# Designs tried in a protein design chat: VHH binders against q9sj74r43to173. Part 4

Target 1, 131 residues: q9sj74r43to173
Amino acid sequence: QQASIAWTYHPHNATLDLCFFGTFISPSGWVGWGINPDSPAQMTGSRVLIAFPDPNSGQLILLPYVLDSSVKLQKGPLLSRPLDLVRLSSSSASLYGGKMATIRNGASVQIYASVKLSSNNTKIHHVWNRG

## First folded at step 1 (VHH)

Design b01 (framework vhh_7nfr_2)
Fold by ESMFold2-Fast, scan of step 1:
Structure b01 (fold): chain B 131 residues (1-131), chain A 122 residues (1-122)
Amino acid sequence: as target 1 above (131 residues)
Amino acid sequence: QVQLQESGGGLVQPGGSLRLSCAASGFTFSSYWMSWVRQAPGEGREWVSSISSSGSYTYYADSVKGRFTIARDNVKNTLYLLMDSLKSDDTAVYYCARDYYDSSGYYEFDYWGQGTQVTVSS
């Protein structure tokens, strides 16, 4: 099936809690979900979570990335700059990454994340892809 | 006590090769992602490469893709970085680091080795 999102907004600390549901195309595939805190509805500059199963253990691996203007999504997370997320700060939003992830039947995944938003941000655009 | 000990650094000519090793102890090595991070003189830390707990997935910084290979031996509790076609820009202290995601989900490292110096010059 298609991807879906559930969310809960917490205005007291300007955070948005998200639950993303996606499916893998293949057993060795990946699913990505992200948000651009500075330019809504654009891929470049997005803070992205890439999820994929470890083929040996079946454990879900969750990696945070930042997409820049030169980066394209590829099969598997060959995206750059995971270290940049440990210093992520933004006046509009910050992605904390996945708090919990679960693989069901080897074909689906749920990702839980919290996003900090700037005051007066009333519109959220998200993107997702898979490979 | 978690301990990470790097070795294998040294002086090498441009175009040469080096193999770095990191001996891990004090934790279940096979349960953790591991990374190499480097720091050149006067610069901040730069992530180089990561490997999944099983070794099934490897990732590289764009600056080292096609030249470096990360590997691990879970029986020997050892992480490796095989460096080919070394350039002067690869001169740095190389650190072995244990990957960690904190409760907020940020990618970080909770334990570091002491580092091993790699110098690429003629």
Scores: ipSAE 0.005, ipTM 0.143, lowest interface PAE 13.3, mean pLDDT 65

Design b02 (framework vhh_7z1x_3)
Fold by ESMFold2-Fast, scan of step 1:
Structure b02 (fold): chain B 131 residues (1-131), chain A 121 residues (1-121)
Amino acid sequence: as target 1 above (131 residues)
Amino acid sequence: QVQLVETGGGLVQPGGSLRLSCTASGFTFSSYWMNWVRQAPGKGLEWLSGISGSGGSTSYADSVKGRFTISRDNAKNTLYLQMNSLQPDDTAVYFCAKDRYYDSSGYPDYWGQGTQVTVSS
């Protein structure tokens, strides 16, 4: 499939470790994954990690964003407000970059993150997109 | 058993430079992303930089971009952090950390003991 996710829940500190797998649609494209704490399953308001290649080097860059009404990921300039990394995890160190990997018939990206949940319920609603 | 040992910390004056090293053992070093993380007194952990197993990809936190350079020598199982233009706010214990996943960037599963860096006049 074009996207998949795997996760492991740690009940002792209410954190969720995630690995999101996505596929780029173009060499200069982007892949984003996130959650919306206020309105689950909506992109607007989501706390997202966006992976994209540096156009000069081809190196994968991963940056945290908050998607609000000013963010036009596919049709306009990317305007961003950095995520509070401490608020997404029990530690600022638990949010790390993604890596673009080639597969036999294409290219994929893996995005890893750790998210602190407000409850011990492990069910989450996540969103993803690409452009 | 996985072991990470940091060296190279010390006292340096503002504007100075310092190079940290981390020697790894107990795993296939060239297969894993490696990270530098610091903890200032009374503060939480701050991720600084990561480097892919091959060394072909690097990433940096905005607070150190342009001042710090991460590199590795896979033949010696050693990770490096070159720190330039040091500021008093760079005072912290610096840790190297192994990523959990093979050939990908992710959450660390093993940490070194840390090396103290003090930036003071």
Scores: ipSAE 0.000, ipTM 0.111, lowest interface PAE 16.2, mean pLDDT 66

Design b03 (framework vhh_5c3l_4)
Fold by ESMFold2-Fast, scan of step 1:
Structure b03 (fold): chain B 131 residues (1-131), chain A 121 residues (1-121)
Amino acid sequence: as target 1 above (131 residues)
Amino acid sequence: QVQLQESGGGLVQPGGSLRLSCAASGFTFSDYWMSWVRQAPGKGLEVVSDISSSGSTITYADSVKGRFTISRDNAKNTLYLQMNSLKPEDTAVYYCARGYSSGWYEDFDYRGPGTQVTVSS
């Protein structure tokens, strides 16, 4: 059980509530989940939430990123680029929220998020990775 | 403009109950996680509870689990906090906030002016 995802779609407000489960490779590793609007199964171009331990304190933190060639996962977050509207093919979605809970004594993490979808499209392309 | 306005605070005896409301305007309320945050006299901010945009994902601080219930009415753009079995240590200014807490990460961009809750005999 390396990774799994559960979601619930709410048609009355076109939102998708998500819970992603991932297991760290090592105590100093990271786990990320996100949405790629342009291509399935690619991290580059994705809007992601990444859980990782602060190297100095060891405390787990969750931060949003837009992945492109300028993002360095080992160096600082892109907190000044908040996650907002994301295109999914010809449709759009907005990522809101981002919460985590550690389980299995810190070996695994659950990442919670909400996605606002266009009323005409319930499709979502998600990606995940760890390191 | 984004506006959040709390109401329902007051003076209550230990063991009593209060219900807080937060009226939201100036944004699409149903698109956002919402939180209740409090600040006791002379202390820092504590995240009490948060709720996802649809209301299906809810979390609570350990200090309030089993006593407080967060809920929302997206048709009325209103966030609620039902507070039961109140204790003197619950005395604080309670703020409605847009956003969430992810452990050590907090993403709040707007807060209301707050409503005072005092638990005292």
Scores: ipSAE 0.006, ipTM 0.227, lowest interface PAE 10.3, mean pLDDT 73

Design b04 (framework vhh_7mjh_2)
Fold by ESMFold2-Fast, scan of step 1:
Structure b04 (fold): chain B 131 residues (1-131), chain A 121 residues (1-121)
Amino acid sequence: as target 1 above (131 residues)
Amino acid sequence: EVQLVESGGGLVQPGGSLRLSCAASGFTFSSYWMSWVRQAPGKGLEWIGRIYYSGSTSYNPSLKSLVTISRDNSKNTLYLQMNSLRAEDTATYYCARDLGYSSSWYEFDYWGQGTTVTVSS
């Protein structure tokens, strides 16, 4: 099992807490998770959260991207605004305490995010990849 | 610079139809979800619906029978078709660039200036 997802639904405020579990292929690689409502199994067209280490500091960075056939994944977010920046050492972790966070342990990464659900929509389809 | 410009608003009779347009520029339009949002006089913002990259749509259930959202990526244009208009549909209508990360997450970073629709006899 290269990746998995866990979730907890909070009916009080109609939110879904998600935890995505992934693994890096290399120490300088990335892991992404996202949703494509048009094609749930396809990467192109997805809005994704990508976790990768800053090559200068080694800190784990979590940034939003939009995947498009005309737009290649490059350094820097397509939306120009990070959703969260979590400082993480290789031997420590930041626990979820806000909208989203990341925990890294060697080649493994956990991405925590909270998703607000509409009153009549409880279905969710997700995609993931790594490089 | 990112710009969204709505057009097509005006006075329409009850039971009539109207199509609004939103011309987008300054970004790769086909790479973004787009939403329509309205605000009636003295009321808060009400989300109308969203269109995804492929043209698939998601609507506010209370408005689903009255509206159709479409897009033309070759023209960088978003549309809102409204049918069977009622007095309560009188509002300023905005198009917005949609940063949602799921079908249920609503977050917008750029908005148009709005176009006003008045339903009255």
Scores: ipSAE 0.000, ipTM 0.110, lowest interface PAE 15.6, mean pLDDT 64

Design b05 (framework vhh_8emy_2)
Fold by ESMFold2-Fast, scan of step 1:
Structure b05 (fold): chain B 131 residues (1-131), chain A 120 residues (1-120)
Amino acid sequence: as target 1 above (131 residues)
Amino acid sequence: QVQLQESGGGLVQPGSSLRLSCAASGFTFSDYYMHWVRQAPGKGPEWVSSISSSGSYTNYATSVKGRFSISRDNPSKTLYLQMNSLRPEDSAVYYCAREGWELPDAFDIRGQGTQVTVSS
């Protein structure tokens, strides 16, 4: 499998701990995962975490982004193409609470994150892509 | 035309502090993540720190975490790196970089950098 996800919900503090497992297409590629906290079924408005290697050192960098209405989303079966991304908003940084990490093992990557949810949001729809 | 100009480097003793500046022009500075990257003699470039477009989120390389602080002033289009408790291994040319819009070309380094030497 090229992608999978595992999560644990902690109702006491309304926190979702997740681990996304992805695979790079190439050694210099990127892998991203995210959710839309406001409209779970839509990609526009999603808060995404993108993992990519520093082009000179090869060390993985993990940064949060927001896909907003100005972004041109890719459609159809070519989901491995890079997403057009917008830069991090304060709401994205707050959503992930500073608990973000990435681990690389060969062509695979694991993205760990903690997400704070409302008490009434018990269903999560996620998006992912790579390039 | 995108331009980035670093300044503030110098020769200091171990344990000292320096503040680097990067003046940006030719693009909407407040729309971009900004980064500091360094290169020591005989070594490849090393990512040091990143800051979000609004300044609300920052990241640091493990080697500098707790000692360096990245910040920005969007009205003046300036990026800063406050370096405290400097060590000899921090000696390098420091570059300001704009994040690229497409990955994996994540860093757009355009200046000559500013030399930081931590010695004696």
Scores: ipSAE 0.006, ipTM 0.169, lowest interface PAE 12.8, mean pLDDT 67

Design b06 (framework vhh_7xy4_2)
Fold by ESMFold2-Fast, scan of step 1:
Structure b06 (fold): chain B 131 residues (1-131), chain A 120 residues (1-120)
Amino acid sequence: as target 1 above (131 residues)
Amino acid sequence: QLQLVESGGGLVQPGGSLRLSCAASGFTFSSYYMAWVRQPHGKGLEYIATISWSGGSTYYSDSVKGRFTISRDNAKNTLYLQMNSLKPEDTAMYYCAKEGYSYGYDFDYKGQGTQVTVSS
């Protein structure tokens, strides 16, 4: 139960609704899921959704990022390994069809997203990680 | 090219107040989350507060919640931190940061800092 994915395809508007199921390594850690539009199954270059707890309230925050090796990340107390991230602008995050959400159940987390498919892209290359 | 210039630090007594400012230039300030972080002498960086692009969402560390308020003026490209009920443990160099820092994420950019010393 480390990670799994469920999806529903909507042929009339060529959208894929998905739910990524992950688990936190620590109660204050993060879980991320995303797609790489340019290269299959690589973290670098991926557009990712990162779920992590708000430091004050403990409520989950879900934010879109681009994994990019040109941006350095420091190892923090809540991250087990460094990542290169740049937050997506609201316009570039629209590749998820404008819908994303996260739900926590103990150490488990669900990330919901909608992805628009084009006729030139019959496959989604997805990645995930946690810290 | 991109610059962040912090100001407003100083010496205050416990229970006092200070307002820090960060003047931003070289990027579209209204498009980025902004943060305040601090570094006590001889210690690591500590996250303090984050504010969304519009100012509609704010987040605080437990150590400053209820005492500090982060705000921004996008028309003036300026970030603020209002610090009330200051304690000796708030003594640190305070830095303004452009988005990219959260739970160990690196700063995209940060300025030279402004020193806050809380002592009687």
Scores: ipSAE 0.000, ipTM 0.127, lowest interface PAE 14.8, mean pLDDT 65

Design b07 (framework vhh_7nfr_2)
Fold by ESMFold2-Fast, scan of step 1:
Structure b07 (fold): chain B 131 residues (1-131), chain A 120 residues (1-120)
Amino acid sequence: as target 1 above (131 residues)
Amino acid sequence: QVQLQESGGGLVQPGGSLRLSCAASGFTFSDYYMSWVRQAPGEGREWVSSISWSGGSTYYADSVKGRFTIARDNVKNTLYLLMDSLKSDDTAVYYCAREPYGDYEYFDYWGQGTQVTVSS
């Protein structure tokens, strides 16, 4: 399988603890998972955690990003800014991340994240991709 | 009743290490994000680190990243902060805090604090 997700929902805290599993299509590729607080099934505007090899060290690193409209139109590497992990704009959700594990000799990655849901909205538009 | 009780603070030399513990009672510990927050003399409170209810996600302030490790034991209802390579700037009262919403800016219960002093 290319990707899967496991989660635990805590209704008393309105939060999701999740683990996203993804596979790289190349040794220099990336795997990302995230949420879009504003639009369903759209990468533009998403708050994402992206795992990719550091070009200098070759070590896998996990960084938070906010994807803007220019990123969706690019054919090159992802260009975005650091995410505010404490809160997202609007009232939809807050994304937390920062843990990663590699599997199958570096061919796959698990990304651990938590999402705090708004008390008025339990629906989250989540996205994933790889390159 | 919710109770959080810190221990493990003390006086250490620069470059030293300390292990802080927080014993939690009166609630289902494994249902909550937990945090460490510190306050240096004359300063405001500074968030240091958070851990998700399962322990699957951990988060650190830039000032402590790579030196501190947050951990939890959901069987013992205990939160830990392992502090390595301590600097004089780490001198503060360290508080254990509960996050009801997984929100770094809102804490509903606090411990009494434990003093960490880093000096020669």
Scores: ipSAE 0.000, ipTM 0.122, lowest interface PAE 14.4, mean pLDDT 71

Design b08 (framework vhh_7z1x_3)
Fold by ESMFold2-Fast, scan of step 1:
Structure b08 (fold): chain B 131 residues (1-131), chain A 122 residues (1-122)
Amino acid sequence: as target 1 above (131 residues)
Amino acid sequence: QVQLVETGGGLVQPGGSLRLSCTASGFTFSSYYMNWVRQAPGKGLEWLSGISYSGGSTSYADSVKGRFTISRDNAKNTLYLQMNSLQPDDTAVYFCAKDYGSGSYYEAFDIWGQGTQVTVSS
């Protein structure tokens, strides 16, 4: 399996804790995971965490983005923007395989995040992709 | 030459305040959404705050809401982060980051500063 996810919803503080497990297809590739809290299961409006290597150091970088309607209308591939509407309380990423792990085709990454959602949201739909 | 340079980091005691600055050059600063991101020792990146092109819209991570204020001065090509009520867990390297703008979804990241160290310790 190329990707898996585990999550726990904490209704007392409306927080979703998650661990996403994905795989790279290239040493210069990226892995992304996202959720749309306003309209679950839609690409537009998704809040995305993207993991990729710093081209100078090779170190793993993780950044939050929002896919908005302006991105959907761009010619070519989608654009992304910083996390704007959903509150990201924490995030981190690590390479599976220990201290000697490197970003390569088939390399696995774990993305950990805590996201604040509406307490009435009983349907959590996630999206993921890689390049 | 396109670059971002952060300044203003240092050592502060818990409950103290710091103001970070990020100076931009080589691009039209007023046309881009700007961000503050931090990385604590041994941890990944945490997005903290963002500000729209005009400064009319701001957003914050829950961990810093009410304590940090993002602002910009487009005439000076400068982004700011006012940090109040600092806590030991705010210890991190703080980065200024520019949105890519137009391009591939898979090339979302554009320009990063070198970072400025903030240490909150007694």
Scores: ipSAE 0.000, ipTM 0.124, lowest interface PAE 15.3, mean pLDDT 67

Design b09 (framework vhh_5c3l_4)
Fold by ESMFold2-Fast, scan of step 1:
Structure b09 (fold): chain B 131 residues (1-131), chain A 121 residues (1-121)
Amino acid sequence: as target 1 above (131 residues)
Amino acid sequence: QVQLQESGGGLVQPGGSLRLSCAASGFTFSTYWMSWVRQAPGKGLEVVSDISYSGDSTTYADSVKGRFTISRDNAKNTLYLQMNSLKPEDTAVYYCARESYYDSSGWFDPRGPGTQVTVSS
């Protein structure tokens, strides 16, 4: 419920521009957003962007992954290992509230990305999660 | 300092085969999607093929599907393109490119000087 997304699809170059708005549940937590081009309702096979705090500085980090069971994705934290890099032209993340904002329970994060899709299909389904 | 160095181009008859290589340095090769991009005489750049960092996901332009195979060896920091059943239309300079996920300059960054592939009868 504490999540929303807006996107614009550009069929001439099969590019999706998006802004995802999510909420952290802890100061050491993470927020992730992704799409599955093969099975939109499934997490496995999804291309995801995960936002989390750097353990040393507390600054927001955004990293891309492909969730794929063939590449050692098993039980445990989502951040255990990177799998594959998603096909992005750009991505960034920021905290709601500007420069004074901190990652804490209830803090909102905005994830901006431009994603190239493998097809000119306008039916796009996203997945998101947090921990 | 990103550096990409292509090799393996040459002159070949229609129906022949060539294998291109790209030696990468100056970045963590295993964490980037890589592409082969070509430019035929008098034409713009065409993306030929893409490969994920692990090698598990690949894409191909319609013009080369079934004939070309992209692969990578992360232990050797090397990208490959196996080109079979070559056609005169495949004549081009072939560039190795790193796809950058967080820059706004574009998805194709041909850093290398390219390698010439000429297919002629």
Scores: ipSAE 0.000, ipTM 0.134, lowest interface PAE 14.0, mean pLDDT 68

Design b10 (framework vhh_7mjh_2)
Fold by ESMFold2-Fast, scan of step 1:
Structure b10 (fold): chain B 131 residues (1-131), chain A 122 residues (1-122)
Amino acid sequence: as target 1 above (131 residues)
Amino acid sequence: EVQLVESGGGLVQPGGSLRLSCAASGFTFSDYWMSWVRQAPGKGLEWIGRIYHSGSTSYNPSLKSLVTISRDNSKNTLYLQMNSLRAEDTATYYCARDSPYYDILTGYMDVWGQGTTVTVSS
């Protein structure tokens, strides 16, 4: 349907490999997936990978962002600079920049990412949204 | 403290049946969808199925004929009934708190139990 996720956990290196599928609301919209260290069910505060059309070229690009409180009420393209994916904290997880594949003539996107867990915890704390 | 505790795992012979339980505490159980997930030794996570707050269910198509998920909201307990078990069903079984019915974000699992091990062997 509108979104789905598949994953594989690798216990030897505490890595979770993920494939997120999402659909765009419009050709000028965005689709994002990520993790939130502070509030697992919220998009604000998340470290995310966002697929969106470059305003100058129209090509879809996938960039890492941190979504702070200034972004939570915005619609359309993000007006923030890309941030490197960094270790969130010693008790959380690190999100690695992934790859993207567009499907259904650009109407949908698959985002591939890896999460390195800080502990032997198999908990999944993820969020997604679109605009 | 939000907590899920699985029980009912153990050794079972091929062709046997087993019922797993998951006791929930620290949250309003009746508001949440709940899922079962398993992980065989050396393999990735495999989603088994989900039960909605309403009691309706959705299953992994490859497992639908072999399992039944149910819940008892008065006891804050989730169940997984498994029939016709095979050696390939040997795994650690987890219950997970899925989406709350009132949340606009769905299809995520944010709290997991510690797991209970099922071994299918002679």
Scores: ipSAE 0.000, ipTM 0.085, lowest interface PAE 18.2, mean pLDDT 69

Design b11 (framework vhh_8emy_2)
Fold by ESMFold2-Fast, scan of step 1:
Structure b11 (fold): chain B 131 residues (1-131), chain A 119 residues (1-119)
Amino acid sequence: as target 1 above (131 residues)
Amino acid sequence: QVQLQESGGGLVQPGSSLRLSCAASGFTFDDYWMHWVRQAPGKGPEWVSSISGSGYSTNYATSVKGRFSISRDNPSKTLYLQMNSLRPEDSAVYYCARDEWLPYSFDYRGQGTQVTVSS
């Protein structure tokens, strides 16, 4: 409905391919999806992909982030406020394998990503949010 | 301290090419996504392109896709933007930015380099 996820695990290379579907609350909003490899029940420490539109072009931008204990996401219009997000680390880039894509259809967005799992553990905890 | 220094802008004719450079210092360059952002007179900042720390992932604004190429040389801590088939609409000050929310938030952007495309 408002959010859904489809995924396929590839045991040959320990890669999880996913397609996350979300809807924006507003035309200037953001949609994020992530995973926490260190503490599955906790949002803090999650490796997150955040999709948001460039206000001048409307082009969708997709960036990976790590949420730490200092991060505060604001639910106001994104265009009027910068997000105080933790910057990409080499660890985050490695987790996502560098393969990401977005498709936008009106108020909806699809995020395509590949996640490299460090062990043969196929049980993962997902988080998502929007603002 | 964190510093970014853009260069390579100039006055060119439509259809020409330019390569912009950004020299970075004061941080671990290969740990950060880097961006090019431009601002034309009377307009707000417009995101142009992004590149991951490793250089594996790149993204482009629809207006420049197929004409511009972003790249980086991590050993020399330098970011590049190759601009081909330049149009009058590409005229702007181009800024290098370390990863932060765009277009209204720029982390340690440099002074910018002016690109003017005029016949």
Scores: ipSAE 0.006, ipTM 0.183, lowest interface PAE 12.6, mean pLDDT 65

Design b12 (framework vhh_7xy4_2)
Fold by ESMFold2-Fast, scan of step 1:
Structure b12 (fold): chain B 131 residues (1-131), chain A 121 residues (1-121)
Amino acid sequence: as target 1 above (131 residues)
Amino acid sequence: QLQLVESGGGLVQPGGSLRLSCAASGFTFSSYWMAWVRQPHGKGLEYIATISGSGGYTYYSDSVKGRFTISRDNAKNTLYLQMNSLKPEDTAMYYCAKEPYSGYDWEFDYKGQGTQVTVSS
């Protein structure tokens, strides 16, 4: 898939600034990206950001989710449904804080996020998908 | 003007201890990772210890784990390296280093003048 990621470590409070580059499959599609900052080898606990255009305003909407052990099918306004297994969580919104942003140019999207790292693990695995 | 000034090196016997200091100025000290690196005569640089801006994360090379402790005092803009159980293999010029911003790596791009540590009889 057409995606890339870059990151910069900011040492002030052990935060990692991330820039994800992705492409939409269609003008009404979605792009998702995530990591697990506490346990990079586990899917449970992953913080996932899903970006999709609002049909009414045309603006890009960015929603944070956390994948947990209570995963179940969800109903939502998403036009594509491949990530019906994730849940919206207030904790992921707190994790990304005011440094969460999106930039869209046609089919391309950049997602900026700041992740707080609480462990000494140097391995970070990321996932992405689109629909 | 950014400056890093190392001190505290000297001659010690094997098994001895030294405490190195690095006085930093010209930048917001608490906002950057700091590191101690060393260079034995005729060899390349080796990263010894690294500490985050807040002090919440530390890293040590395998050669010094359990013997060296990195710390910082952000109120005094000072970085420290406590070196215990020194070995002849620890003989090197020791440098204080500041983190650059990097998109892919934690490679450090600035070093001070250094302080010599010699472990011998």
Scores: ipSAE 0.000, ipTM 0.098, lowest interface PAE 17.1, mean pLDDT 62

Design b13 (framework vhh_7nfr_2)
Fold by ESMFold2-Fast, scan of step 1:
Structure b13 (fold): chain B 131 residues (1-131), chain A 118 residues (1-118)
Amino acid sequence: as target 1 above (131 residues)
Amino acid sequence: QVQLQESGGGLVQPGGSLRLSCAASGFTFSTYAMSWVRQAPGEGREWVSSISYSGGYTYYADSVKGRFTIARDNVKNTLYLLMDSLKSDDTAVYYCARDWGYSEFDYWGQGTQVTVSS
């Protein structure tokens, strides 16, 4: 599998616990998972968690970003290409309930996150990519 | 009831400046991150800028970096967008949005029109 997702919903506090499974293309590459609240299935504007190795230590770093508006989505097979990323504010850790973690298993990565859902939105459209 | 009300839009010539305001009510403004999002006619929404609850951290789309400044006044419950060196491509309806700390914006204002034209 190139990617898969598993989740558990906790209705009493409207929290969605999820684990995204992805595969790196290269040892120095990145894997990202996210949600676009404005335009379902559009990557531009998505709030994403990007997992990538620290250039100095090789350890995985997991940070929240907004995909830059200069990134254009193309129809077709999944394409690996550089993303123009904007780092989210420090308070954006709360987008994931403060629970964000990543684990590497060779060429694979697991991204763990907890998302609190608005009572006015019952659909989640997720996006992912790698490079 | 949560309300977000934008103002300050209008017609401006290329290279000009505008200041947008968003008056927030019905919630504790100082505890939420806030964002500006725009939509040009016939196009999807584009994120412009975000500011942390304290104002200590700000983030901008690459298309507006160096030209726009996001700011907030937690005493007045007001969000601002200071727009300099405006271009025709900045023409859009600008929306104030509350970043609840979830994967989505949960409340939006009605929008204010910005038109950059000669």
Scores: ipSAE 0.000, ipTM 0.104, lowest interface PAE 15.6, mean pLDDT 68

